# VH-VL binders against q9umr5, part 166

Target 1, 268 residues: q9umr5
Amino acid sequence: SYKPVIVVHGLFDSSYSFRHLLEYINETHPGTVVTVLDLFDGRESLRPLWEQVQGFREAVVPIMAKAPQGVHLICYSQGGLVCRALLSVMDDHNVDSFISLSSPQMGQYGDTDYLKWLFPTSMRSNLYRICYSPWGQEFSICNYWHDPHHDDLYLNASSFLALINGERDHPNATVWRKNFLRVGHLVLIGGPDDGVITPWQSSFFGFYDANETVLEMEEQLVYLRDSFGLKTLLARGAIVRCPMAGISHTAWHSNRTLYETCIEPWLS

## First folded at step 5 (VH-VL)

Design qd3 (framework fv_nofazinlimab)
Fold by ESMFold2-Fast, scan of step 5:
Structure qd3 (fold): chain C 268 residues (1-268), chain A 123 residues (1-123), chain B 112 residues (1-112)
Amino acid sequence: as target 1 above (268 residues)
Amino acid sequence: QVQLVQSGAEVKKPGSSVKVSCKASGGTFSNYAISWVRQAPGQGLEYLGYIIPEYGTANYNEKFKGRVTITADKSTSTAYMELSSLRSEDTAVYYCARGSKWFDSTVYYMDVWGQGTMVTVSS
Amino acid sequence: DVVMTQSPLSLPVTLGQPASISCRSSQSLVHSDGNTYLYWFQQRPGQSPRRLIYKVSNRDSGVPDRFSGSGSGTDFTLKISRVEAEDVGVYYCMQGTYWPPTFGQGTKLEIK
């Protein structure tokens, strides 16, 4: 039998977005128990990421406990960051494949319709004033805002991403790294036509330098320092990169070609 | 300097399939996108799809999905484009073209082109 | 799909004179990363296409400086300051901002 699959949605999203993904899984892996978590839907997805992590943790514990052979996580967009934190804070997770669907793993720095709706008068160049305030850090989107021109403010003010990436020290960092390293496979999915995740290479742990040149994962201090285990995972052959052009942000969970290429092989 | 060399001309019957090869030499192959573009006689250029050989990731223009398959063999630095259920409208010169490295935002760069392969579909 | 419209489709020009080709896209070609992925290709009779310009205005290595690209948003232009006999062929614009990449109809440049 196939291991159960837990799905975590993204910003302004809900379980309904995954109907096609469930259809694909049922076709290729019939009998798989898939749980799409109905927590922090819609506007509630703006709540602080640490609050979301606590809520999702409570939901996944009983699912993992009932599956001694392990589970798979499919985590979309912002949900990929929630899953990053879950893998670090849970001392007893039994996750085999962590499949990250176009998630801003190194952060977000781009003008999108979502940001314009929330902050209509702001440009990406001045959003740091809002996001790196205590008030701004009460919103999930600001928890992973990463302005490459104000990296000092990001490192000092980010209450979530800088900590989970080991970019700023935290008392629990050693335990978080140990827990994260228990994952079987880290499957990274993303592409240049996403249109929302900026830079799109953030989904592969790449990110802008101060000149807005995108540097690969292997050039990041997070990787070089092995802050939460990326270098160790890559050395174990546990990191899978699956880039695909031609897929927009809202289509990662509803594209058959992507599913067959990037997701299906990792659902044992 | 990198060069792309394609297989020779093909004449096919309607309903059959054709598989065109594109071999890279003189440079790195696996981390670059390889695109396929066709040109019907006297017409413009039409995009079919691409592959990133290193990861085996391919995607196709919706117009051709279900009929086109793009694959690659990293050991021989060769990409292949197979088009099935051929119709007379598929008569065209088929080109392969190298894009940027997968990590760049210039996947559709198409800076180096093969010489083209004429595929004629006739009864 | 993004529609790319070129004008003129036929461009007879006298040797040594300038030539200009217009390309219009059905929507803005500015990518989320801030770049504009607009390309110009030249296809000489019986040959494969050759890229001349990438990202609106950047000239490929080996391309003569008489070729220049300009434009923004939805309106783009390829200029040849002084046409030479070897410039005869069909010129295509292409957008790479949106999937799938799409091409203009082509502009046939001929010596009159």
Scores: ipSAE 0.738, ipTM 0.879, lowest interface PAE 1.4, mean pLDDT 92

Design qd30 (framework fv_nofazinlimab)
Fold by ESMFold2-Fast, scan of step 5:
Structure qd30 (fold): chain C 268 residues (1-268), chain A 123 residues (1-123), chain B 112 residues (1-112)
Amino acid sequence: as target 1 above (268 residues)
Amino acid sequence: QVQLVQSGAEVKKPGSSVKVSCKASGGTFSNYAISWVRQAPGQGLEYLGYIIPEYGTANYNEKFKGRVTITADKSTSTAYMELSSLRSEDTAVYYCARGSKWFDSRPYYMDVWGQGTMVTVSS
Amino acid sequence: DVVMTQSPLSLPVTLGQPASISCRSSQSLVHSDGNTYLYWFQQRPGQSPRRLIYKVSNRDSGVPDRFSGSGSGTDFTLKISRVEAEDVGVYYCMQGTYWPPTFGQGTKLEIK
């Protein structure tokens, strides 16, 4: 039988968003036990990411314990960052495929409708004033706000992303790296038509330099220093890149072509 | 600089399929998106879909989804566009065009075009 | 899908005179990264399309400087400062901000 699948949703999202994904999995891998975690739904998704990591950790422990052959994670948008941290903080995870659906792995720096709803008078150029405050860091979206023009503030104030990326020191960094490296496959999915994740290459560990030129993963200091194991995983052949144009942010979990191309092959 | 060379003209019967090739000569093609666009006689341009050969990732304009399949063979530096269930309205010149490198901002860049392949569907 | 509307559809121009083509999109073409992915293509009779302009106003290599693009949001213009005989053909605008890419219906430029 197939390994069980655990699904972690994104910002302002819930388990309902994955109904099509579950249909696709049932069609191609009948009998797969799929658990969509119904935690931090809707506006609760704005809670600090470390709080979400703790809650999701408690939910995944019994699922992993019952599956000695391993599990797969499918983590959408913000949920991909939750899963990044889960893999690092869990000394005993047995994740085979970590499938990251359009997640801002190096952070977010975009002028989107979601940000305008939350901060209607702010622009991406000045949001750093809010996000890099202690108050701002109590909101999940600010936990992965990465302003390339204020990298010093990002490194000092980010309570989440800078730590899990190994961009700022943490006493648990060595253990987190060891734990993350136990993953079987890191499947990165994203694309230029997402419209929310900016730069979209953040889903592939690419990001803006100070001139807003996007540099790929292999040019990032995080990769070059192998801060949490990306260089080791790539050398091991464990990183899968699956870029696809034509998919908007809310469609990654409901597009059949995307599923068949990028997700289905990794659900053993 | 890369040049895209397409296969020759085809005449097909309604209900059949056609497969048009697009071979990149000079330079690396695998890291670039390859788009397919068609033009009916005397009409405008219509986007069919694209592929990134390096990853085998293809997607299609919803209008053609289910009838069009785009593939690539890295060993021969060739992309293919196959259109099935042909009807007279599919009579057009089919173009392949190079987009940006997959990691750049826009795969629809279309800065280098093939010479076009005339596909005629008639009974 | 985003609708691209060109005007005029037929543009007869006297040799040596300026020409202007308008392109309007059904929604703003500004991407979340701040760029506007609006392109202009030229198709001479019997030839494949050739890109002239990318991201509204940037001229491709080898394109004469008499071609210029401008605009923002939903309204865009391609200008030819001095039309030459070799400019005869159909001009298309295209948006690449939203999937699928869509083209205007084309403007046929003819010498009077």
Scores: ipSAE 0.702, ipTM 0.863, lowest interface PAE 1.4, mean pLDDT 91

Design qd31 (framework fv_nofazinlimab)
Fold by ESMFold2-Fast, scan of step 5:
Parts: structure tokens; sequence; C-alpha cells
Structure qd31 (fold): chain C 268 residues (1-268), chain A 123 residues (1-123), chain B 112 residues (1-112)
């Protein structure tokens, strides 16, 4: 009697990371059909995000078709951006709750171990030279690299995030906005102790200005222009904010307090 | 200026629970993190947990998880810290402290402190 | 948990002389956002803690210029250029970069 739940993992991740989440859902909503998509695992999570969107789309179509009452999405980290694009490119999605677990919705700009592992000699200040090249855009992490000191390069070179956020024009923008607005609830989860997503407020559509001052969603041009429907969703009462401190990046899917507070209420 | 005013001293028996209040006055309450910190007599400071009243989101230091519950009533601008299964080692002054707004870089600023509430756990 | 270690734990100082307190963390306190969330608190006898310094070196409003904070990574210092009688109390460093926030053991500043 509960709607099915589809889970999309993050960077360098796999379905195994969600075993605690599955336990929590089974305890509070017994009988829920949960499908953790086992695609683009590990190193394959570095594939271009548009490639990942196509693969996940093929996997979710039959699940949505079998659930006429609707489905819920739980999308972790990078997976939240995949789900953002899925909701925009699918003319027929029936998603009720889109639960975004610490996803860099406005992009990433930070010196983290994950970035240094891939680009050992780079700093956040110079990574734009790699990411905003055609070669760099073949890596998922560069698809959402958002350097606030080089907005012109981000807008012109980003093959994914600038397009899906409506920050750069695209022929499909109107259709993508219409499709995204079909979602029942946009549940945004994140917090200051994540340690990976930088700024952590990116999970709530906040981001750095040119002085590295974080501005809230309501101050972003994306919101003010209503480029893909955030202003409309907020006015509709469809955006839920659930910030929680004390959760590290790898713990969002395995913390009981987080689950009970931020996730459980949205799994009808 | 924002002030935090805490409830009065408590004497409790082992195994019981205590609920300390922290009332904010002057300025916006709901969007700020309210943290709880304790100090045993003659000892240092120990963090218990926090709440962001606007969203009802609370989290707790693992050492106290299962025994501590932090809640807030936005209508009265009051945060509460309840500690159960009390032991003599829980004898301490309990402080509430206001952090930054939830959207700021660190919720643990603790720039405004309550006066403290002495909780004594004895036979 | 991140361990914060202060030295000295007891600091007897002659009035008008400088004082220095060290604080070391078990791991780097640099947040992914580039900030270092290291704080210094003063607790006078019988009073609540009062924050003096935030993000390593920034003085809170009303805190006298004689207090200064410095450091980076894992090694931090609080300096008082000329100790006054009102400075007697216990000083604590605190990290807020990692959950849970943790405090040093405290340094008791006493007048000789």
Amino acid sequence: as target 1 above (268 residues)
Amino acid sequence: QVQLVQSGAEVKKPGSSVKVSCKASGGTFSNYAISWVRQAPGQGLEYLGYIIPEYGTANYNEKFKGRVTITADKSTSTAYMELSSLRSEDTAVYYCARGSKWFDSSPYYMDVWGQGTMVTVSS
Amino acid sequence: DVVMTQSPLSLPVTLGQPASISCRSSQSLVHSDGNTYLYWFQQRPGQSPRRLIYKVSNRDSGVPDRFSGSGSGTDFTLKISRVEAEDVGVYYCMQGTYWPPTFGQGTKLEIK
C-alpha cells in the first residue's frame, strides 16, 4: 500500500551503501517495494552525467509504469543531479516525493579528498582549467563543477548543470520545466558537517557569489527567473527543507535520526 | 540583544529524568541552532546536541544518544533538553547556547549563552 | 571524535605580562569550504562561557584588543598582550569543523 521507492546512488558508490536505509524503510513502512539501482557503480560513476541519465531512465521507466499510484525517488549526492535531470527529460514520470540526500544542486566548489584523488596537483582555484574543457566535461564531477570566480566559463562550458538549472539556454528548457513541475514534493536534505559537498548549502540551492559569500536559493537568478520551476514549487508549498548538522557525507543513508526526521514523513 | 534564560536548579534521583528549559528573548529564534553543553563541577565542557527549531531537526552526540532529547516550542521561543536514566555522573551545570542561523557555515558558533542550570543527581 | 589538547593547563602570570595558550587538534580543522572553525572561550569564576575568538583569529564585538588568536591546520594560539585582573578564569579552545564539537581541557589563568 506504500508507493515504491527508487534509490539512486552517488559518486564512487553502489547499491550496498543503502542497506541501513532499506532496514529503516522496512521497519516504518513494511511491504514497501524498494529498488536500489545498480548502475554506474564505482568508477563508472565518473561517466558523463547525461550518459548516466539515459541509463537510469531506461531502468526507471518499467518501475514507474507498474506503479500507477506513483513512486518516490531517494537520490544521494551526485545521484540527486541524475534525478533532477530524469524529472526534466521524462514527459511521463509519476514521482511523488523526490528526496535529495546532500546533493550539490547548484554545483560544487571545494578542496575535497575526492577531487584530489582524481586531480592530485589541482586546487579548487585552478580546477576550472581542467573541468571547463571538452575533456573535463567527460567526467561527471566536472559536469557540476561551479567555480564562482569564473561564472562566464561555467555558463559556456558546463554541458550538464548550467543546462539543467536553466542558467544557459537550451531548446528543451520549456519542456524540462513542465516535466519537473509534475513532482509532488522536492525534499532537500543536507548539512554543514557533510565535509564533501561544498558549499553544503548547494544541497538547498544556495551557492557562492563572486566573493564566496553563500546566497540562499531565493537570491539565485535560477530561482528569481523560475528557470525550471523552483519559485513555482516553493509557492505551491512543494519544497521541503530538512537541514541536519552532525551528518558526514557517507552517513546520510545510514543515520536513524536523519531518516525519521527528514525521509520517513515523505514515504506515503 | 538576544538573551537566553534557563530554568532553575534541579535535584533528581538516579534513574529519573530531568527537563531543562531555555527561553530566548529579543530577536528571531526559530532559524538559529540552539546547542546544549554541560560542565561537571570543576571539569571541562561537553557537547550534548542541538536543535534548529524552524525545521524540528535535532541531533545528538553519540555518547548521549538514546538518553537525550532536545525539543523546541516556536510559539514560546523555548528550547528544552531532557536527559533520562540519570546517573551521579550526570551532575553538572547544563548550558544552552545559540549558534548561527541554520544556513550559515557553522551552527556551532555558540556566541550567546544561557546562565546555566545546575542538575544534581543524588541518592 | 577530534581530540583538542591545550597547554599549559595551569598558567600563573604576573599582572601586566603577556600570556600565551596553545591548542592542538588531532586532525586538520580546515573545512571543505576553506574555513577553519576554531573558537576560543573565556569562563570567569561562576560565570557562563563567553566567546572571545571565532574562526581562529576574529575577535567578537566587545572583546579587548589585547586578545588575539592565530594558527592554522592543527596548531592554534591565544595570546593576551598584557594580562589584567579581570582576565582570571579558564580558557577553552573548541573545534566546530567536525561533529561533535569538542573542547580542549581548559587552561586556568591565575595571577601570581
Scores: ipSAE 0.687, ipTM 0.864, lowest interface PAE 1.5, mean pLDDT 91

Design qd32 (framework fv_nofazinlimab)
Fold by ESMFold2-Fast, scan of step 5:
Structure qd32 (fold): chain C 268 residues (1-268), chain A 123 residues (1-123), chain B 112 residues (1-112)
Amino acid sequence: as target 1 above (268 residues)
Amino acid sequence: QVQLVQSGAEVKKPGSSVKVSCKASGGTFSNYAISWVRQAPGQGLEYLGYIIPEYGTANYNEKFKGRVTITADKSTSTAYMELSSLRSEDTAVYYCARGSKWFDSYPYYMDVWGQGTMVTVSS
Amino acid sequence: DVVMTQSPLSLPVTLGQPASISCRSSQSLVHSDGNTYLYWFQQRPGQSPRRLIYKVSNRDSGVPDRFSGSGSGTDFTLKISRVEAEDVGVYYCMQGTYWPPTFGQGTKLEIK
């Protein structure tokens, strides 16, 4: 039998978006129990990420408790950050594969239609003024806004991403690292044609330096300091990288080639 | 400097398959994307697809999906492009070209090209 | 697919004179990362394509200063300040902002 799969959606999204993913799983792993969480749908996805983490935590606890063999997580876009925090705050999670579908793991710094909808007169260069205020941090998208030209403001004001990445100190950091390291596999998926996640390499823990040159995960202080376990996981052989060009942001959960190449092998 | 060397010319019958090789030498292979592009006689360039050997990830231009398969053997630093169900319109020079490292700007950067392989589909 | 349109398709030039090739895309080539992935390739008779320009205006190593690229959005230009005999060949623009990458029809540069 196959381990149960829990799916966490992204910004302005809902469980309905995963119809094709469920079809693929049913075809290749018949009998898999798949639970797509229908919390924080649509505009509720703009709620602060720590609030979303609490709600999703309450939903996943009974699922994990019923599956002593373990579970898999498939977390899409913003949902990948929710899952990052879940794995850190849960002392007893039993997640085998954490599959991150095009999630901005080191943050977002790009002009997108989502951002223009919420802040229509802003540009990426001036969004730091809104996002790094206490008011801005009440919106999920600002919780992972990472302006490489105002890194000091990001480190001081980010109430979510800087903390879970260990970029700013937190009393629970050691416990969060221990909990995260219990994951069996960290499967990172993303690509240059996403069109929303900027830089797209953020899905692989790469990010801009102050000159907007993208540096790899292995060049990040987060990795070098092993702040939440990336270096340990990589040394253990637990990090899987699956980059694929030709896939737009809304297609990661509905592309058969992507599923067969990057997801299917990790659904034991 | 890295160089890409392709297999020799092929003459194939309609309905058959052809598999063209592209061997890299003089540099790193696994972390770079290898793209495939074709050119019919007297015509322009057309993109087929790519592979990143290190991760085994490949994707194809929708026009050729189901007929083209791109693979790689890291131990021999060789990429392969196989095209099935050949038709006379598939007569072309097939090129392999090196993209950027998978983490850089784009897999289809194409800074180094092979010499090309003429595939003729006779009737 | 993004359509790339080149003009002229045939460009006869006198040695030492400047030449200009235009390339237009069916939609903006500005990527979400702020870069514009527009490339120029040269193909001399009987040879493989060779990349001259990447990201609109950056020359590849070994490409003479007489070649320059410019443009933004949907309109791009490749200029040769003084044409030499070795420049004979077909020139292609290519976009890499959207999957799949697509090429212009090609411009044949000939000495008159």
Scores: ipSAE 0.748, ipTM 0.881, lowest interface PAE 1.4, mean pLDDT 91

Design qd33 (framework fv_nofazinlimab)
Fold by ESMFold2-Fast, scan of step 5:
Structure qd33 (fold): chain C 268 residues (1-268), chain A 123 residues (1-123), chain B 112 residues (1-112)
Amino acid sequence: as target 1 above (268 residues)
Amino acid sequence: QVQLVQSGAEVKKPGSSVKVSCKASGGTFSNYAISWVRQAPGQGLEYLGYIIPEYGTANYNEKFKGRVTITADKSTSTAYMELSSLRSEDTAVYYCARGSKWFDSTPWYMDVWGQGTMVTVSS
Amino acid sequence: DVVMTQSPLSLPVTLGQPASISCRSSQSLVHSDGNTYLYWFQQRPGQSPRRLIYKVSNRDSGVPDRFSGSGSGTDFTLKISRVEAEDVGVYYCMQGTYWPPTFGQGTKLEIK
């Protein structure tokens, strides 16, 4: 009688990556129905995040409808941003635990091999030129690129992250906030050895200021203004922080210690 | 400056377990990671694992996973390292060391070290 | 695991002379955040390790300015501009870029 679990993968990823997670859930919560969504796999994960949100929305509707007691979301990396938007755009979601596995909730500003593969001569200091163009915003990774040295460009050009974070105005902001606040628990997981998500504190709604000093969630304007409900959720005890060092980006869904400590307690 | 004070020397038989304590004084305990490192006589340093007391999150070097458990009691500002199924090669000085605040840096930043606890495993 | 290799392992030095210790990593220690998490520790006989240098070249508070760290990528150096009697001990490099953190085998600095 455990609530169903819906899993949303990350960038250049697929359902196969969650084999160990499924085994752990089956061991601790036998009989749990786990659906790993096979949408936007591999290179399709580069499609614009709003397009991915629409596709995942269509896939989760029938699952939620069949589970009147509610569902849990486990959303990995970029998938955590998809789930953030799902919780905001769905005025009838029944999500209990939203478990965010190392997702760049305040954005990404890091010099990684994935960026060099996609943009061979790129470095984090210069990627704003590509990402904050209309062409760049057609790539998912640019939808959450957040250059702290060009915050004005981020606020103006971001078609996704700045909107869902309430950093830029949107006509639907009030309803998105109302919808997001219906979540039972926001479980934030991340750590310093991820090696991809940069700053890693983005997984906890922390981020760089203009001097690359990381400021915590409670110091962010989106929290202070309660733009989409973080301050309200924290006040009602609905935000769980579970930082763990020693876990690389591709290991969050396959580490038993991480599962037992950060995920298992939230799968009622 | 924060200080870390460890429990006294232990002599254990093979197959038993040992639990070493590390008490912090002078500053905030719960928001800092506490790491454990050991050193066999005349040998180098080897990392065991860490805990972030505020969240109860701990992780271990794969070599020791299944035998080592690190816990913390925030009310007494004390971290513990328990090593089970002891063998003679576990004879070493065990150190606790503090990282920076969990949000600022990695657990093994290791700025402040305890004085060490000698654990001898012999029959 | 990342392998850290120090040289020399034994370093006899005359008082007042400079000393230099090398540390090499099996792979680049540059993190995605642009930092290089390379540390240097000193362990005097019978004492706990003490961190001297963090992130390649930054001296900890209270560490004498005769100690300096340098390097990039995979090759790092700890220098003591003029060795004093209290500097006797074992010096370890450590990487913190990759889990688990790993140490070099140590360099024993002795007075001739």
Scores: ipSAE 0.629, ipTM 0.846, lowest interface PAE 1.8, mean pLDDT 91

Design qd34 (framework fv_nofazinlimab)
Fold by ESMFold2-Fast, scan of step 5:
Structure qd34 (fold): chain C 268 residues (1-268), chain A 123 residues (1-123), chain B 112 residues (1-112)
Amino acid sequence: as target 1 above (268 residues)
Amino acid sequence: QVQLVQSGAEVKKPGSSVKVSCKASGGTFSNYAISWVRQAPGQGLEYLGYIIPEYGTANYNEKFKGRVTITADKSTSTAYMELSSLRSEDTAVYYCARGSKWFDSTPFYMDVWGQGTMVTVSS
Amino acid sequence: DVVMTQSPLSLPVTLGQPASISCRSSQSLVHSDGNTYLYWFQQRPGQSPRRLIYKVSNRDSGVPDRFSGSGSGTDFTLKISRVEAEDVGVYYCMQGTYWPPTFGQGTKLEIK
């Protein structure tokens, strides 16, 4: 019997997007119980990420309780940040594989169609004016907006990402780190042709410096300080990196080659 | 300087498979993408696919998906491109080329090229 | 797939004169990271392609400064300020912004 799989969707998304992923899992791991969470769908995906974490937590608790052997998480795009927080706030999670599909783990700094839909006159260079306000922090996308030219504002104003990454202090940081470290495998997936996640290396905990040069995970302060356990996980052999070019943002959950290479091996 | 050295010319029958090798020397192999590009006689360049040896991650141009397989052996710093179900239209020079490090902006930089391997498909 | 169109396809040039090759893409090559992944390659007769230019205008090490690249969005140009005999060959533009990478059909530069 295979461990149950819980799927968490992304921005402006719903469970319908995962129909191909479910077909692939059924083909390779028949009998797997897959639960795609229908919470914060469509426009509700704009709700503050801490609110989403609370809602998803309530949904995953009974699933985890019924699976003493463990569960797997597949978390897409913004959903990967929800899952990051779930693993930290849950004292008793039993997640084996956390599979992060093209999620902006160090944040987003890109001039994308989704941002222009919400803020038509904004460019990535000036979105910090909106996102780093108390009002802006009521929107999920601003919770992980990470402007490398205004890092001081990001550190002071981010109510979610800066805290979950341990970039700003929090009373629960030690407990969050302990909880996150219980994960069996952190599987990071992403690639240069995503077209939405910017920089795409954010999916691998890389990010821009002040000159917009991308620095890898091992050069980040959060890694060097081991703020939430990345250095410990890497040393334990628990981090899997699976970069793949040729996959657009909306195709990570529907590409067979990607599934067979990056996801299938981690669904025991 | 990194140098890519490819295997010698091949003559194959229609319906068979060919496997071309590309050995890297004089630099880091595992962290760089290795791309495969072909050129039919007197024609332009056509992209087949790539591999990142460090992770075993490969992807293919949809036109060749199901017929092309790209693999790598890190211990010998060698990448391989296998093309199956060969037909006369597959007659071409096949090149391997080094991309950027996997973490850099794209794997498609192709700054260092092998000498090419002529594959002739004849009855 | 992104279509790359070069002009002219044949470019006869007198030694010492300038040469210019145009490359147009079917859609903007600006990546979400702000970079434009447009490349120029030279293929001399009987040789492997050699990259001359990356990201529109950056010369590779060892490429003479008489070669320059320019352009933005969908319209790009490779210029040779004064053609030398060794420049004979086929020149290809390539886009790396969208999967799969695609090449122009090539411009054959010949000495008249």
Scores: ipSAE 0.700, ipTM 0.867, lowest interface PAE 1.5, mean pLDDT 91

Design qd35 (framework fv_nofazinlimab)
Fold by ESMFold2-Fast, scan of step 5:
Structure qd35 (fold): chain C 268 residues (1-268), chain A 123 residues (1-123), chain B 112 residues (1-112)
Amino acid sequence: as target 1 above (268 residues)
Amino acid sequence: QVQLVQSGAEVKKPGSSVKVSCKASGGTFSNYAISWVRQAPGQGLEYLGYIIPEYGTANYNEKFKGRVTITADKSTSTAYMELSSLRSEDTAVYYCARGSKWFDSTPYAFDIWGQGTMVTVSS
Amino acid sequence: DVVMTQSPLSLPVTLGQPASISCRSSQSLVHSDGNTYLYWFQQRPGQSPRRLIYKVSNRDSGVPDRFSGSGSGTDFTLKISRVEAEDVGVYYCMQGTYWPPTFGQGTKLEIK
């Protein structure tokens, strides 16, 4: 028998997006109980990430309780940040594999159609004026907006990402780190042809410096300081990197080659 | 300086498979993408796929999915391209080419090329 | 797939004269990261392709100054300021912005 799988969707998304993923899991791991959470679907995905974390937490508690051997999380795009926070705030999670599908783990800095829908006239260089306001922080996409030219504003105003990454101090940081470190495997998936996540290396905890040069995870202060446990996880052999070119943002959960290479091996 | 050295020419019958090797020397192998590109006699260049040896991740042009498999052996710094169900139109010179480091950019930069391997498919 | 169209396909040039090759893409080659992944390759008779230009206008180490790349969006140009005998061969543009990478048909440069 295989451990249950819980799927958390992304921005402007719903459970229907994962029908191919479910078919792949059923083919390779028949009998796996897969639950795709139908919370914060469509436009509700714009609600503040801490609100989404609370709702998803309530939904995953009974699933985890029924599976004493553990569960796997597959978290797509923005959903990967929700799962990051879930693993930190839950004192009793039993997650084995946390599979992050093209999630902006260090944040987003790029013009996309999703941003143009919400902020039609904004440019990435000017979005910090909106996102780092109290009003802007009521939208999920602003919760992980990370302008490398205004890092001081990001650190001060980010109500979500800067806190879960340990980039800004928080009273719960020590407990969040302890909880997160209980994860069995952190499987990071992403690639250069995503087209939405910018920089795409954010999916691997890489990010822009002030000159827009992308620095790897091992060069980030959050890693060097081990703020939430990345350095400890890497030393433990618990971080898996699975970069794949040729996958667009909406195809990570529907590409068979990607599934077989990056996801299937981690679904015990 | 990094050099890519490919295996020798092959003559194959229709329906068989061919496996071409590409050995890297003179630098770090595992963190760079290795791509495969072919060129039919007197024709242009056509992309097959790539591998990043460090992670074992490979992807293929849709035209060749199901027939092409790209693998790598980090211990010998060698990448392999296997093409199955060969047809006469697969007759071409097959090149391996190095892309950028996986983290720096897309795997399609092709800054260093192998010498090419002629694969002839005929009865 | 992105279609890359080169013009001309045959380019006879007198030694010492300039040469220009055009490359047009079916869609903009600007990547989400802001870079334009347009490349130029030279293939001399019987040899492997050799990269001359990366990201539109950057010359590879060892490539002579007489080669220059320019362009933006969908229209790109490779220029040779003065053609030398060793420049004979086929020149290919390639886009790396979208999967799969695709090549132009090639331009055969010949000495008149």
Scores: ipSAE 0.746, ipTM 0.884, lowest interface PAE 1.4, mean pLDDT 92

